# VH-VL binders against f9vpa4r286to426, part 33

Target 1, 141 residues: f9vpa4r286to426
Amino acid sequence: VIEEIKNAERVIVIGAGTSYHAGLYFSIELNRLGINSLPVIASEYYNVRSKKGDLVFAISQSGETIDVLQGIRMMRNSGAKIISLTNVIESAIARESDYKIYMRAGPEIGVAATKTFTTQLASILFILSVLKKENLKKMEK
Key: E = the ipSAE of ESMFold2; O = the ipSAE of OpenDDE; V2 = 0.75 times the mean of E and O plus 0.25 times the DockQ between their complexes.

## First folded at step 11 (VH-VL; framework fv_zimberelimab)

Design y6 (at its last look DockQ between E and O 0.03; V2 from the best seeds 0.00; counts 0 for: pae E 11.2 > 2, placed apart)
Fold by OpenDDE, look of step 11:
Structure y6 (fold): chain C 141 residues (1-141), chain A 123 residues (1-123), chain B 110 residues (1-110)
Amino acid sequence: as target 1 above (141 residues)
Amino acid sequence: QLQLQESGPGLVKPSETLTLTCTVSGGSISSSSYYWVWIRQPPGKGLEWIGSIYYTGSRYYNPSLKSRVTVSVDTSKNQFSLKLNSVAATDTALYYCARGYSYGEYRPWFDYWGQGTLVTVSS
Amino acid sequence: QSALTQPASVSGSPGQSITISCTGTSSDVGGSNYVSWYQQHPGKAPELMIYEVSNRPSGVSDRFSGSKSGNTASLTISGLQAEDEADYYCSSYTKSVTYVFGGGTKLTVL
C-alpha cells in the first residue's frame, strides 16, 4: 500500500459523505508530503480523468457505495490501481480493489457515521505516519 | 444450520443481577457480516430491543436500559451474554437472543432467534 | 423510546388480502428503509418476514409483501390462510441508533 502511494503519479481519493471528508483530509496531507493527490466526491467520479500511474484510494464504510464502486470501476478501466478502505470485509468495493484495508471499526450506527469516520481518520493517520517516516529516510540519504 | 440457545436462571430476585448466555452453534460468532442482539418480551406484551454486540466488542444498548445493561461476547466459546442489574418486576420477560445483519451497519432485522428463556423477577 | 403504532388487531377471511400498518416518524420509519416485519405464533419466537421494507428472506411465502409511504410502513398478506393467524410486529431503525418495535398486531383468520 505504502509503495503504491509513493510511486503513484497521482493519488485520487474518492469517497462519499463523511468518507469524502476523511478522504479530503487524506488528500490534503498527501499533498503536504509532496504526493500529488486529488480528492473526489464520489458522485462526481465521472469528472475525473484517470490514467495509468494513478492510484485510487477509495473510502467507503459500507464498501457498497454505488458511486464509489462505479468510480473505481471506471478508473480501474483506465489503468489505475485501486486501494480501498472499508469497514466491511469482502464488500463489493473491497473485492474490486487491488489492495484492501479494513477499518475494523465494527458496524456503524445511524446516519451520523462518527465511529467509522474516526476509524477512517485513524487509518489515514497511520498511513501518513508511515509515509512521513519514509520521506525522512530519503532525506537522510 | 445456525442455532441460538439462551441459558440462565429462570428466577431472579429484585435488585439482583440477571445473567443470560446465548450459545451459538452451526456458525461462528466472529463474523463481520453479523452482529448479535438481546431482545425481550414481557408476557403478553411486545418486543423490546435490549442491546447489540459485534464480535469485536462494539456494542449498543437501549437507552432506557443502558445504565443497567452489559452485553459481552466470548468468541472462544462462541457465546454472548447479557447482564441486567437491579432487576425489578418489570424486567420479567421472555428473553431472546438473535442474529442481526451487519454489512457495515447494525441493520435492524434479525433472521435467527433463540427459543427464548423466561426470566421471572420475584421475591 | 415509543413503540411504532400498529393496529391492535386485524381480521380477514381465508383467501382475502389484509394489510397491517406501522406508523412512525421521520426519525424512524420515515427516516430510513430499515423497516422489518416479524410473525410470532403463540409460544414461538418471532420470525423475520420482511426486511428493508419489502425484501423477503428465503423461505418466506411470497404472500407476504411490504411497502412504505411516508412514515407508514405496511405489511400485506395476500391469500390469507389459517396459519397466518399470529402476532405481527414491525421494527425500524431510529436516528438515535436504536431499534424500535411496533406494539404488535393480532391477526385473526375468520
Scores: ipSAE 0.132, ipTM 0.720, lowest interface PAE 1.9, mean pLDDT 92
Fold by ESMFold2, look of step 11:
Structure y6 (fold): chain C 141 residues (1-141), chain A 123 residues (1-123), chain B 110 residues (1-110)
Amino acid sequence: as target 1 above (141 residues)
Amino acid sequence: QLQLQESGPGLVKPSETLTLTCTVSGGSISSSSYYWVWIRQPPGKGLEWIGSIYYTGSRYYNPSLKSRVTVSVDTSKNQFSLKLNSVAATDTALYYCARGYSYGEYRPWFDYWGQGTLVTVSS
Amino acid sequence: QSALTQPASVSGSPGQSITISCTGTSSDVGGSNYVSWYQQHPGKAPELMIYEVSNRPSGVSDRFSGSKSGNTASLTISGLQAEDEADYYCSSYTKSVTYVFGGGTKLTVL
């Protein structure tokens, strides 16, 4: 999944409510790492033009957030690839994504966590830490 | 009283990288209402959009320049920057920074412009 | 070659009305309400004169008006004055997230 983020032309991070705020943080940090990223409030998905080469990072603990699901459907139909960050296997959002990160079964974070903002942020911080390590390795070549 | 001021070298050698910085004063670069923009004008020619950046770091480039251009933002310094790699004589131009009005992904006009800085590519 | 076509030059006498055209496609002009016009005096930065086809920013004279018909946008300057002598650029924001300028029109006041 890390390779897909690194290879994306743009990472569109979509979420609703507190997931949007976690996504906003992720998007800002991705831009700081040199990865082009746009944060999107899920209810405003129709204001975003996506294309082939875009990667959509969808944040939904339940995997059933309707505005997120509608957004990923539209963007997938425009050629984007979808990564989901959810806590429910076989949820609608997870089933319709190309890559899946589960907050309990995704990258190891050591502790089973609740579906709070803190759990989403922990998953995002882990992804960012792996991206930072890959960036350092690339510079050593 | 928003003001934009370009700064950087006036002379750059062929094959090197041009770096320009735009300093924003009288307002914040961290605005959801605006994109920050680079536009150039070769001597005696028209205007060419180079690229735009949102304060979160989302960025868009003119396809004809995309392989050579990077636009960046530094919100802590209230600045945004242009890097143009592998310059040639055809990159000689007056370079402007500008503020673009934004509504989500829509950015339909530029309401504030810097004074421009002339960059000559010559050995 | 510019994506938006403007005449290279236009001229008029003081007191006349003149019109500068900006022709594009249905995707950039015909279907867009985000056509803008900029005035550029020699040695100066461009200044926004018209936005959203026909709106004037505060401080722009009502002698400047904008319109659109089909794939052609127009800037009309009435009561032409010597200080109107400048280069004029149209622009459009396209749905492809691309911003384009016309080639520019030199207005000469006779």
Scores: ipSAE 0.000, ipTM 0.574, lowest interface PAE 11.2, mean pLDDT 83
ESMFold2 (binder alone), look of step 11: mean pLDDT 88; pTM 0.903

Design y7 (at its last look DockQ between E and O 0.05; V2 from the best seeds 0.00; counts 0 for: pae E 13.5 > 2, placed apart)
Fold by ESMFold2, look of step 11:
Structure y7 (fold): chain C 141 residues (1-141), chain A 123 residues (1-123), chain B 110 residues (1-110)
Amino acid sequence: as target 1 above (141 residues)
Amino acid sequence: QLQLQESGPGLVKPSETLTLTCTVSGGSISSSSYYWVWIRQPPGKGLEWIGSIYKTDSRYYNPSLKSRVTVSVDTSKNQFSLKLNSVAATDTALYYCARGYSYGEYRPWFDYWGQGTLVTVSS
Amino acid sequence: QSALTQPASVSGSPGQSITISCTGTSSDVGGSNYVSWYQQHPGKAPELMIYEVSNRPSGVSDRFSGSKSGNTASLTISGLQAEDEADYYCSSYTSSVTYVFGGGTKLTVL
């Protein structure tokens, strides 16, 4: 999944409600790392024209958010690849994704895992930490 | 008010297929705000989720039962159904249908339940 | 057996508070926002009492409250009444299983 993010022409991050806000944070941090990213409110998916080379990062805790599902279907039809961040194996969004990341509670080292937003942020922070480590290696070359 | 009612046979022989139907009244089974579930309870034991359906086309199953279970929808009758293949004595249970919330994000709790229908698997 | 551990029974006197525990793992209770509690009277269907750890549906008495700490969720019933005598089930949503229920706790009002 890391290589797909690094190689995408842009990363479209789609979510609804609190998942959108987690996605907005992810998109901002991707742009800070030099990875072109566009955050999208799931209900506004019709306003986004996707193409081959785009990577869609779909955030849905349940994997059943209908606006997210409809958005990824449209964007896949336009040639984009789909990565999902969900907490339900075999959910609709996960099944229709090319790559799947499942939200799991990390070790309980002082992070409350009871809130959906916190769990999404923890997963996003882990992905960002791997990308940041790889950026530091690149700059040291 | 929304009502759920289970219907189907009370007795099924081992190795046969159990078919149950849940009739929904006071609401639409095609609503995008809710999903519809089957849950069972063996006599004197706890609850077990069997499977769910969202609107008419998204189906989700308990991994322990997935190879034997199918859920389906008949929108013209506002009904959803459970098929459980190759039943055994351990499938004897009260079978409930229920409604869950989706609210644009999956919410795994069930607010309306049917009364339940007892299914006995016996020769 | 169930994936979530509850005591088999608890008891309390009218007017007292009691707490029912629901213990799982970091992958089901500790990492889940979606712990729920159901009340089931004998011969009746379960009824949702608490959702998302601590929220009450409309029509559920504020005597019922929920919380979670680490891998343990708790249902607390204050001002215990005879009608609270029932079986109580917790449930959770996990990354490896969509829904799991606890084994149930029989509450006896003395």
Scores: ipSAE 0.000, ipTM 0.500, lowest interface PAE 13.5, mean pLDDT 80
Fold by OpenDDE, look of step 11:
Structure y7 (fold): chain C 141 residues (1-141), chain A 123 residues (1-123), chain B 110 residues (1-110)
Amino acid sequence: as target 1 above (141 residues)
Amino acid sequence: QLQLQESGPGLVKPSETLTLTCTVSGGSISSSSYYWVWIRQPPGKGLEWIGSIYKTDSRYYNPSLKSRVTVSVDTSKNQFSLKLNSVAATDTALYYCARGYSYGEYRPWFDYWGQGTLVTVSS
Amino acid sequence: QSALTQPASVSGSPGQSITISCTGTSSDVGGSNYVSWYQQHPGKAPELMIYEVSNRPSGVSDRFSGSKSGNTASLTISGLQAEDEADYYCSSYTSSVTYVFGGGTKLTVL
């Protein structure tokens, strides 16, 4: 996962609702690390033109969000690699991902997700921490 | 094939407690993929969500009914129940039990419904 | 909790397309894609027709489609048929972790 992120020409972070907001944060932090990243609202996936070399980081609690699923399918067809962060194992999105990251937040309810958002952020922060460490190692060489 | 069937008294007196049971067949009520819901419909009126239960851990109620509503699950019988306290005439309705999706998040649509049971609150 | 706003009734002739609107707020319809539509024939339980704004369950005719713009969701029924005459309800989660239905729309096929 980390290597894919590091080597991607662009990291497209796609999500809907609360997941999008988590993705937005992730995208911002990736850019701060010098990793080209684009946050995408899932419902607008068709506005993004992906290509080989792109990495799609799909965030969906359910792993069944239609717009996200359609988005990653489209992007995958363009040659993009797919990493998913979902709360449900073997979800549709997960199954269609090259790399699968699962959060175990338990079921969430409501428009404003809380625990799942927190777990998303935790996962993202973990990834970021690893990326930062890797960058530091490069700087030391 | 999943089937839901409501059961309970068709007549309840005011101030009493309405108890309904939904018997689930063709699927396990303990499934992590679904949650179970009560919905009612007063005669000639629209639908009203009453409450939901996920396994035995999570319950969610309509704020307007929260103080009077209890939803529970009996895994041994593959049933879930609704209790509505202090009923009034306004609680007269067709009561449905239904199944909702819980794939990592509670999805607010219900794919399987019972046929409904009419409960009349009358003296 | 107040119901989502639907027209009380809509009508159309066979073969026509009709649209039923469901208007909420940014805290419900506008706040998520958790919008669903149900069809209810007289004396029958509601049937899920659309979920997640525009997705059809298996077995539901492709004549039914859903969309959302802002705080308004829409159910479109194309090629109207006599059997489409029913009550239609929209629904949505709310930011208060509740589930709300629309007031319902009676569709008459002329």
Scores: ipSAE 0.028, ipTM 0.664, lowest interface PAE 3.2, mean pLDDT 91
ESMFold2 (binder alone), look of step 11: mean pLDDT 88; pTM 0.900

## First folded at step 12 (VH-VL)

Design q1 (framework fv_zimberelimab; at its last look DockQ between E and O 0.06; V2 from the best seeds 0.00; counts 0 for: pae E 21.6 > 2, placed apart)
Fold by OpenDDE, look of step 12:
Structure q1 (fold): chain C 141 residues (1-141), chain A 123 residues (1-123), chain B 110 residues (1-110)
Amino acid sequence: as target 1 above (141 residues)
Amino acid sequence: QLQLQESGPGLVKPSETLTLTCTVSGGSISSSSYYWVWIRQPPGKGLEWIGSIYRTGDTYYNPSLKSRVTVSVDTSKNQFSLKLNSVAATDTALYYCARGYSYKEYRPWFDYWGQGTLVTVSS
Amino acid sequence: QSALTQPASVSGSPGQSITISCTGTSSDVGGYNYVSWYQQHPGKAPELMIYEVSNRPSGVSDRFSGSKSGNTASLTISGLQAEDEADYYCSSYAGSNNYVFGGGTKLTVL
């Protein structure tokens, strides 16, 4: 996962609702690391033209969000690789991803996600910590 | 008030194709807030989901029936249909059409049901 | 695709409270908060009683309530009445636009 992120020409972070906000944070932090990243609202996936070399980071609590699923399918067809962050094992989005990350937060109750948002951020922060560590190693060389 | 009504033959011979139609009234099948489903119930037995169709024509089928099932929608007639190929005695059931709720995902509750139509598979 | 597990039958006297269980797996009941309950009287179509584990549609009596713990969902009927005698089915989302039903529970009001 880390190598895919590092080697991607662009990281497209896609999510809906609360997951989009988590993705927005992730995208901002990636750009701060010098990794080209674009946050995408899932309902607007069709406005993004992906290509080979792109990496899609899909965030969906249920792993069943329709717009996210349709988005990753479109982007995958263009040659993009898919990493998913979901809360349900073997969800539709997970099964259609090249790499699967699971939050393990348990089912979310309600439209406004809280615990899953925090777990999404935790997962993202962990990924970022690894990326930063790798970046520091490069600076020391 | 939304109403769903199943229609089709009550008797089908083995190996033939079962065709049912659900007519929706009091609401549009083109609404983005809903999807449409077929569910069946063999006599004296439980409920089984057959398939779902979205207004766009996207379909999802029960894996156990996928090879034999086709669901279609006709927005001009405000109808959706079920075709089940190569029927056998085990396909004898009450067939219901119903409405599902769509928000982010296709939510698994059906708030409106037809009265159901009995289809008997017999030679 | 295996059905969710329900007791075959439950019974209670008028005024009592009864509970019907629905046990699934981490891929359905335990994986989502999309459990529904249906009431079906003889010769009638199922009626939605509970959705999303614990929500009641408009018109459904507040005597009906739903909950979930782990892989098991529960329907509780308080103040049992004769009219509650029916078959009850649970349902759950199972991912990938797949839906599963329980085997059904016959409720008898004594």
Scores: ipSAE 0.138, ipTM 0.740, lowest interface PAE 3.0, mean pLDDT 92
Fold by ESMFold2, look of step 12:
Structure q1 (fold): chain C 141 residues (1-141), chain A 123 residues (1-123), chain B 110 residues (1-110)
Amino acid sequence: as target 1 above (141 residues)
Amino acid sequence: QLQLQESGPGLVKPSETLTLTCTVSGGSISSSSYYWVWIRQPPGKGLEWIGSIYRTGDTYYNPSLKSRVTVSVDTSKNQFSLKLNSVAATDTALYYCARGYSYKEYRPWFDYWGQGTLVTVSS
Amino acid sequence: QSALTQPASVSGSPGQSITISCTGTSSDVGGYNYVSWYQQHPGKAPELMIYEVSNRPSGVSDRFSGSKSGNTASLTISGLQAEDEADYYCSSYAGSNNYVFGGGTKLTVL
């Protein structure tokens, strides 16, 4: 999935509620790495036009967020590829994605919704760390 | 820690407007992760979702009640309110305010509830 | 006339496992993974026991588990104890930002 992110013309990051805020952070950091990125509130998916070369990064722990599902369907029909970040194998969003990342949560310590936000951020930070390491390889010449 | 407290009249006459207020303490109504919810329970019967509101004032209503219900939020007072117009005997119920928790999308579950306040609609 | 159908009552003896069903349609329980279960003791407010079909909030005993198959969600209580005697309600997201509750099930511990 790292290669798909690196090769995309634009990474559209779509999520609802706290997933949108995690996606906003991801999008900001992608832009800092030189990867064109656009954060999208899932309920406003109608206003976003995708094209071939776009990669959609969909964030939904349950994999059942209806606004996200509707958004990825529209964007896939316009030629975009879909990566999902979910914690439910074979959820609707995961089933309709071209690439799938499943979150790994630590032991239950607190409120489950707080744990899910932390897990989303951890997954995003891991992806960013791999992308940052690839940049270091490129610069070692 | 977090507490929700309903307040308002216990008795309302038919055709009048029921107004209830929920005061939130030990937490902020302006949090981006929470929705503020009204749910009722007629005596000896089940639960019915009335409506929800987000800190921005965006509302979501039970379709069966939508024509009569208004939910509002006052972030400066850390309160949210219910107005139910044209009440009838069938609106007699225990009214709960609750917090809907959703970190990602508006698909909350109701993780904190008030104690409830009984409202009787009677002549 | 509740949107979700639950048995009116269920009973069990201490130590047994019991299951409470919650049957909806493909437009709610079957179509979404947003089923929750609430426990309500007499004179008390409901308390969240299960969210998103099978997840337990912190502080809820692992004796409580949730699942679903098709249009039916289930709450299972293992190792039944006297304090489990209560009313239990399921709820589900029902599309278009609507939420529905089941009619409730009275659990009696014999």
Scores: ipSAE 0.000, ipTM 0.480, lowest interface PAE 21.6, mean pLDDT 81
ESMFold2 (binder alone), look of step 12: mean pLDDT 91; pTM 0.934

Design q2 (framework fv_zimberelimab; at its last look DockQ between E and O 0.07; V2 from the best seeds 0.00; counts 0 for: pae E 19.5 > 2, placed apart)
Fold by OpenDDE, look of step 12:
Structure q2 (fold): chain C 141 residues (1-141), chain A 123 residues (1-123), chain B 110 residues (1-110)
Amino acid sequence: as target 1 above (141 residues)
Amino acid sequence: QLQLQESGPGLVKPSETLTLTCTVSGGSISSSSYYWVWIRQPPGKGLEWIGSIYRTGDTYYNPSLKSRVTVSVDTSKNQFSLKLNSVAATDTALYYCARGYSYREYRPWFDYWGQGTLVTVSS
Amino acid sequence: QSALTQPASVSGSPGQSITISCTGTSSDVGGYNYVSWYQQHPGKAPELMIYEVSNRPSGVSDRFSGSKSGNTASLTISGLQAEDEADYYCSSYAGSNNYVFGGGTKLTVL
């Protein structure tokens, strides 16, 4: 996962609702690391033209979000690789991803996702910490 | 008020194709807030989901029936249909059409049902 | 496709409270908060009583309530009435736009 992120020409972070906001944060932090990243609202996936070399980072609590699923399918067809962050094992989005990351947050009850948002951020922060560490290693060489 | 009504033959011979139509009134099947489903119930038995269709034509089928099932939608007629190929006695059931709720996902509850139509498979 | 597990039958006297269980797996009941309950009287179509584990549609009596713990969802009917005698089915989302039903429970009001 880390190598894919590092080697991607562009990281497209796609999500809906609360997941989009988590993705937005992720995208901002990636750009701060010098990694070209674009946050995408899932409902507007068709406005993004992906290509080979792109990496799609899909965030969906249920792993069944329609717009996210349609988005990653479109982008995958263009040659993009798919990494998913979901809360449900073997969800539709997870099954259609090259790499699967699971939040392990348990079912979300609230309309306003607090628990899953927190776990999404935790996962993202962990990924970022690894990326930063790798970046530091590069600077030391 | 939304109403769903199933229509089709009550008797089908083995190996033939069962065709049913659900007519929706009091609401549009073109709404993005809903999807449409077929569910069946063999006499004296439980409920079984057959398939779902979205207004765009996207379909999902029960894995156990996928090879034999086709669901279609006709927005101009405000109808959606079920075709079940190669029927057998085990396909004898009450067939219901129903409405599912769609908000970002296909939500797993059906709030409006037809009255159901009995289809008997017999030679 | 495996159905969710419900007791075949439950019974209660008028005014009592009864509970019907619905047991699934971590891929359905335990994986989502998308459990629904349906009431079906003889010769009638199922009626939605509970959705998303514990929500009641408009028009459904507040005597009906739903809950979930782990892989088991429960329907509770308080103040049991004669009209509650019916078959009850649970349902759950199972991922990938797959839906599963329970085997049904016959409720008898004594």
Scores: ipSAE 0.024, ipTM 0.675, lowest interface PAE 4.2, mean pLDDT 91
Fold by ESMFold2, look of step 12:
Structure q2 (fold): chain C 141 residues (1-141), chain A 123 residues (1-123), chain B 110 residues (1-110)
Amino acid sequence: as target 1 above (141 residues)
Amino acid sequence: QLQLQESGPGLVKPSETLTLTCTVSGGSISSSSYYWVWIRQPPGKGLEWIGSIYRTGDTYYNPSLKSRVTVSVDTSKNQFSLKLNSVAATDTALYYCARGYSYREYRPWFDYWGQGTLVTVSS
Amino acid sequence: QSALTQPASVSGSPGQSITISCTGTSSDVGGYNYVSWYQQHPGKAPELMIYEVSNRPSGVSDRFSGSKSGNTASLTISGLQAEDEADYYCSSYAGSNNYVFGGGTKLTVL
């Protein structure tokens, strides 16, 4: 998934609620690394025109967020590739994505949103750390 | 056509466990973007959210009740259930099941409600 | 007690507009756009009147409108009618998957 992010003409990051805020952080850090990125609130997906060369990074803990699902369907039909970050294997969003990243958080009996957000951030930070390492190697060469 | 119906005992003794079941008809409990919710209303008082469950079994509880509450789902029976441990007189209330609709990560509003079932805690 | 503050009662005459307030904090009403309003007639289950601050479900009269400013949400009922006499509850997402209700407001139509 790292190579897809690096080679995308634009990374569109779509999410709702706390997932949007995690995606906003990801987009900001991608832009700082020189990767063109656009954060999108899922309910506003219809205001974003995608094209071939775009990569859509969809964040949804349940993998069933309707606006995210509808957004990735529209953007895939316009030629974009879809990466999903979810915690539910075989969710609708995961099934309709070209690439899938599962947060693999353990079972939650308590406050699920805080654990979900932390897991989303951890996954994002790992992706960013790999991108940063490759950027540093390029500079050293 | 969606209908929610609470069922369970109307009388529970102090220190026992209250168990209620909500039967969903005219819709599927396995539907995406819906949460299945328990809310109660003590006599003459306001509404209190108890907890919610998603079709996958993920639960969300009111922090003030979470030590005593368990919500579960049985997709094969199209039902979800509430267990409230160690009940006291203050748990006497009208108990509603409801559907929470959210197209975002868990931020539902409650668009369908059952008729409610009165549970009295008394010996 | 309740996390959201509503007046205990409000009254108005037929044809008037009235407003019911729902005051929370920056961590609920002020921090999120997930305020809902419910109408409850005596002996009946609550019914959703407004969701996401200002949206009206299908079948709800256009006399009902919602808004918010800062930490206070408002339900406005214009053209007050006898059938509007009921209890009204606001609710808000309160972060960390928590939901809170207001204490309720009894609306009396004079």
Scores: ipSAE 0.000, ipTM 0.480, lowest interface PAE 19.5, mean pLDDT 82
ESMFold2 (binder alone), look of step 12: mean pLDDT 91; pTM 0.932

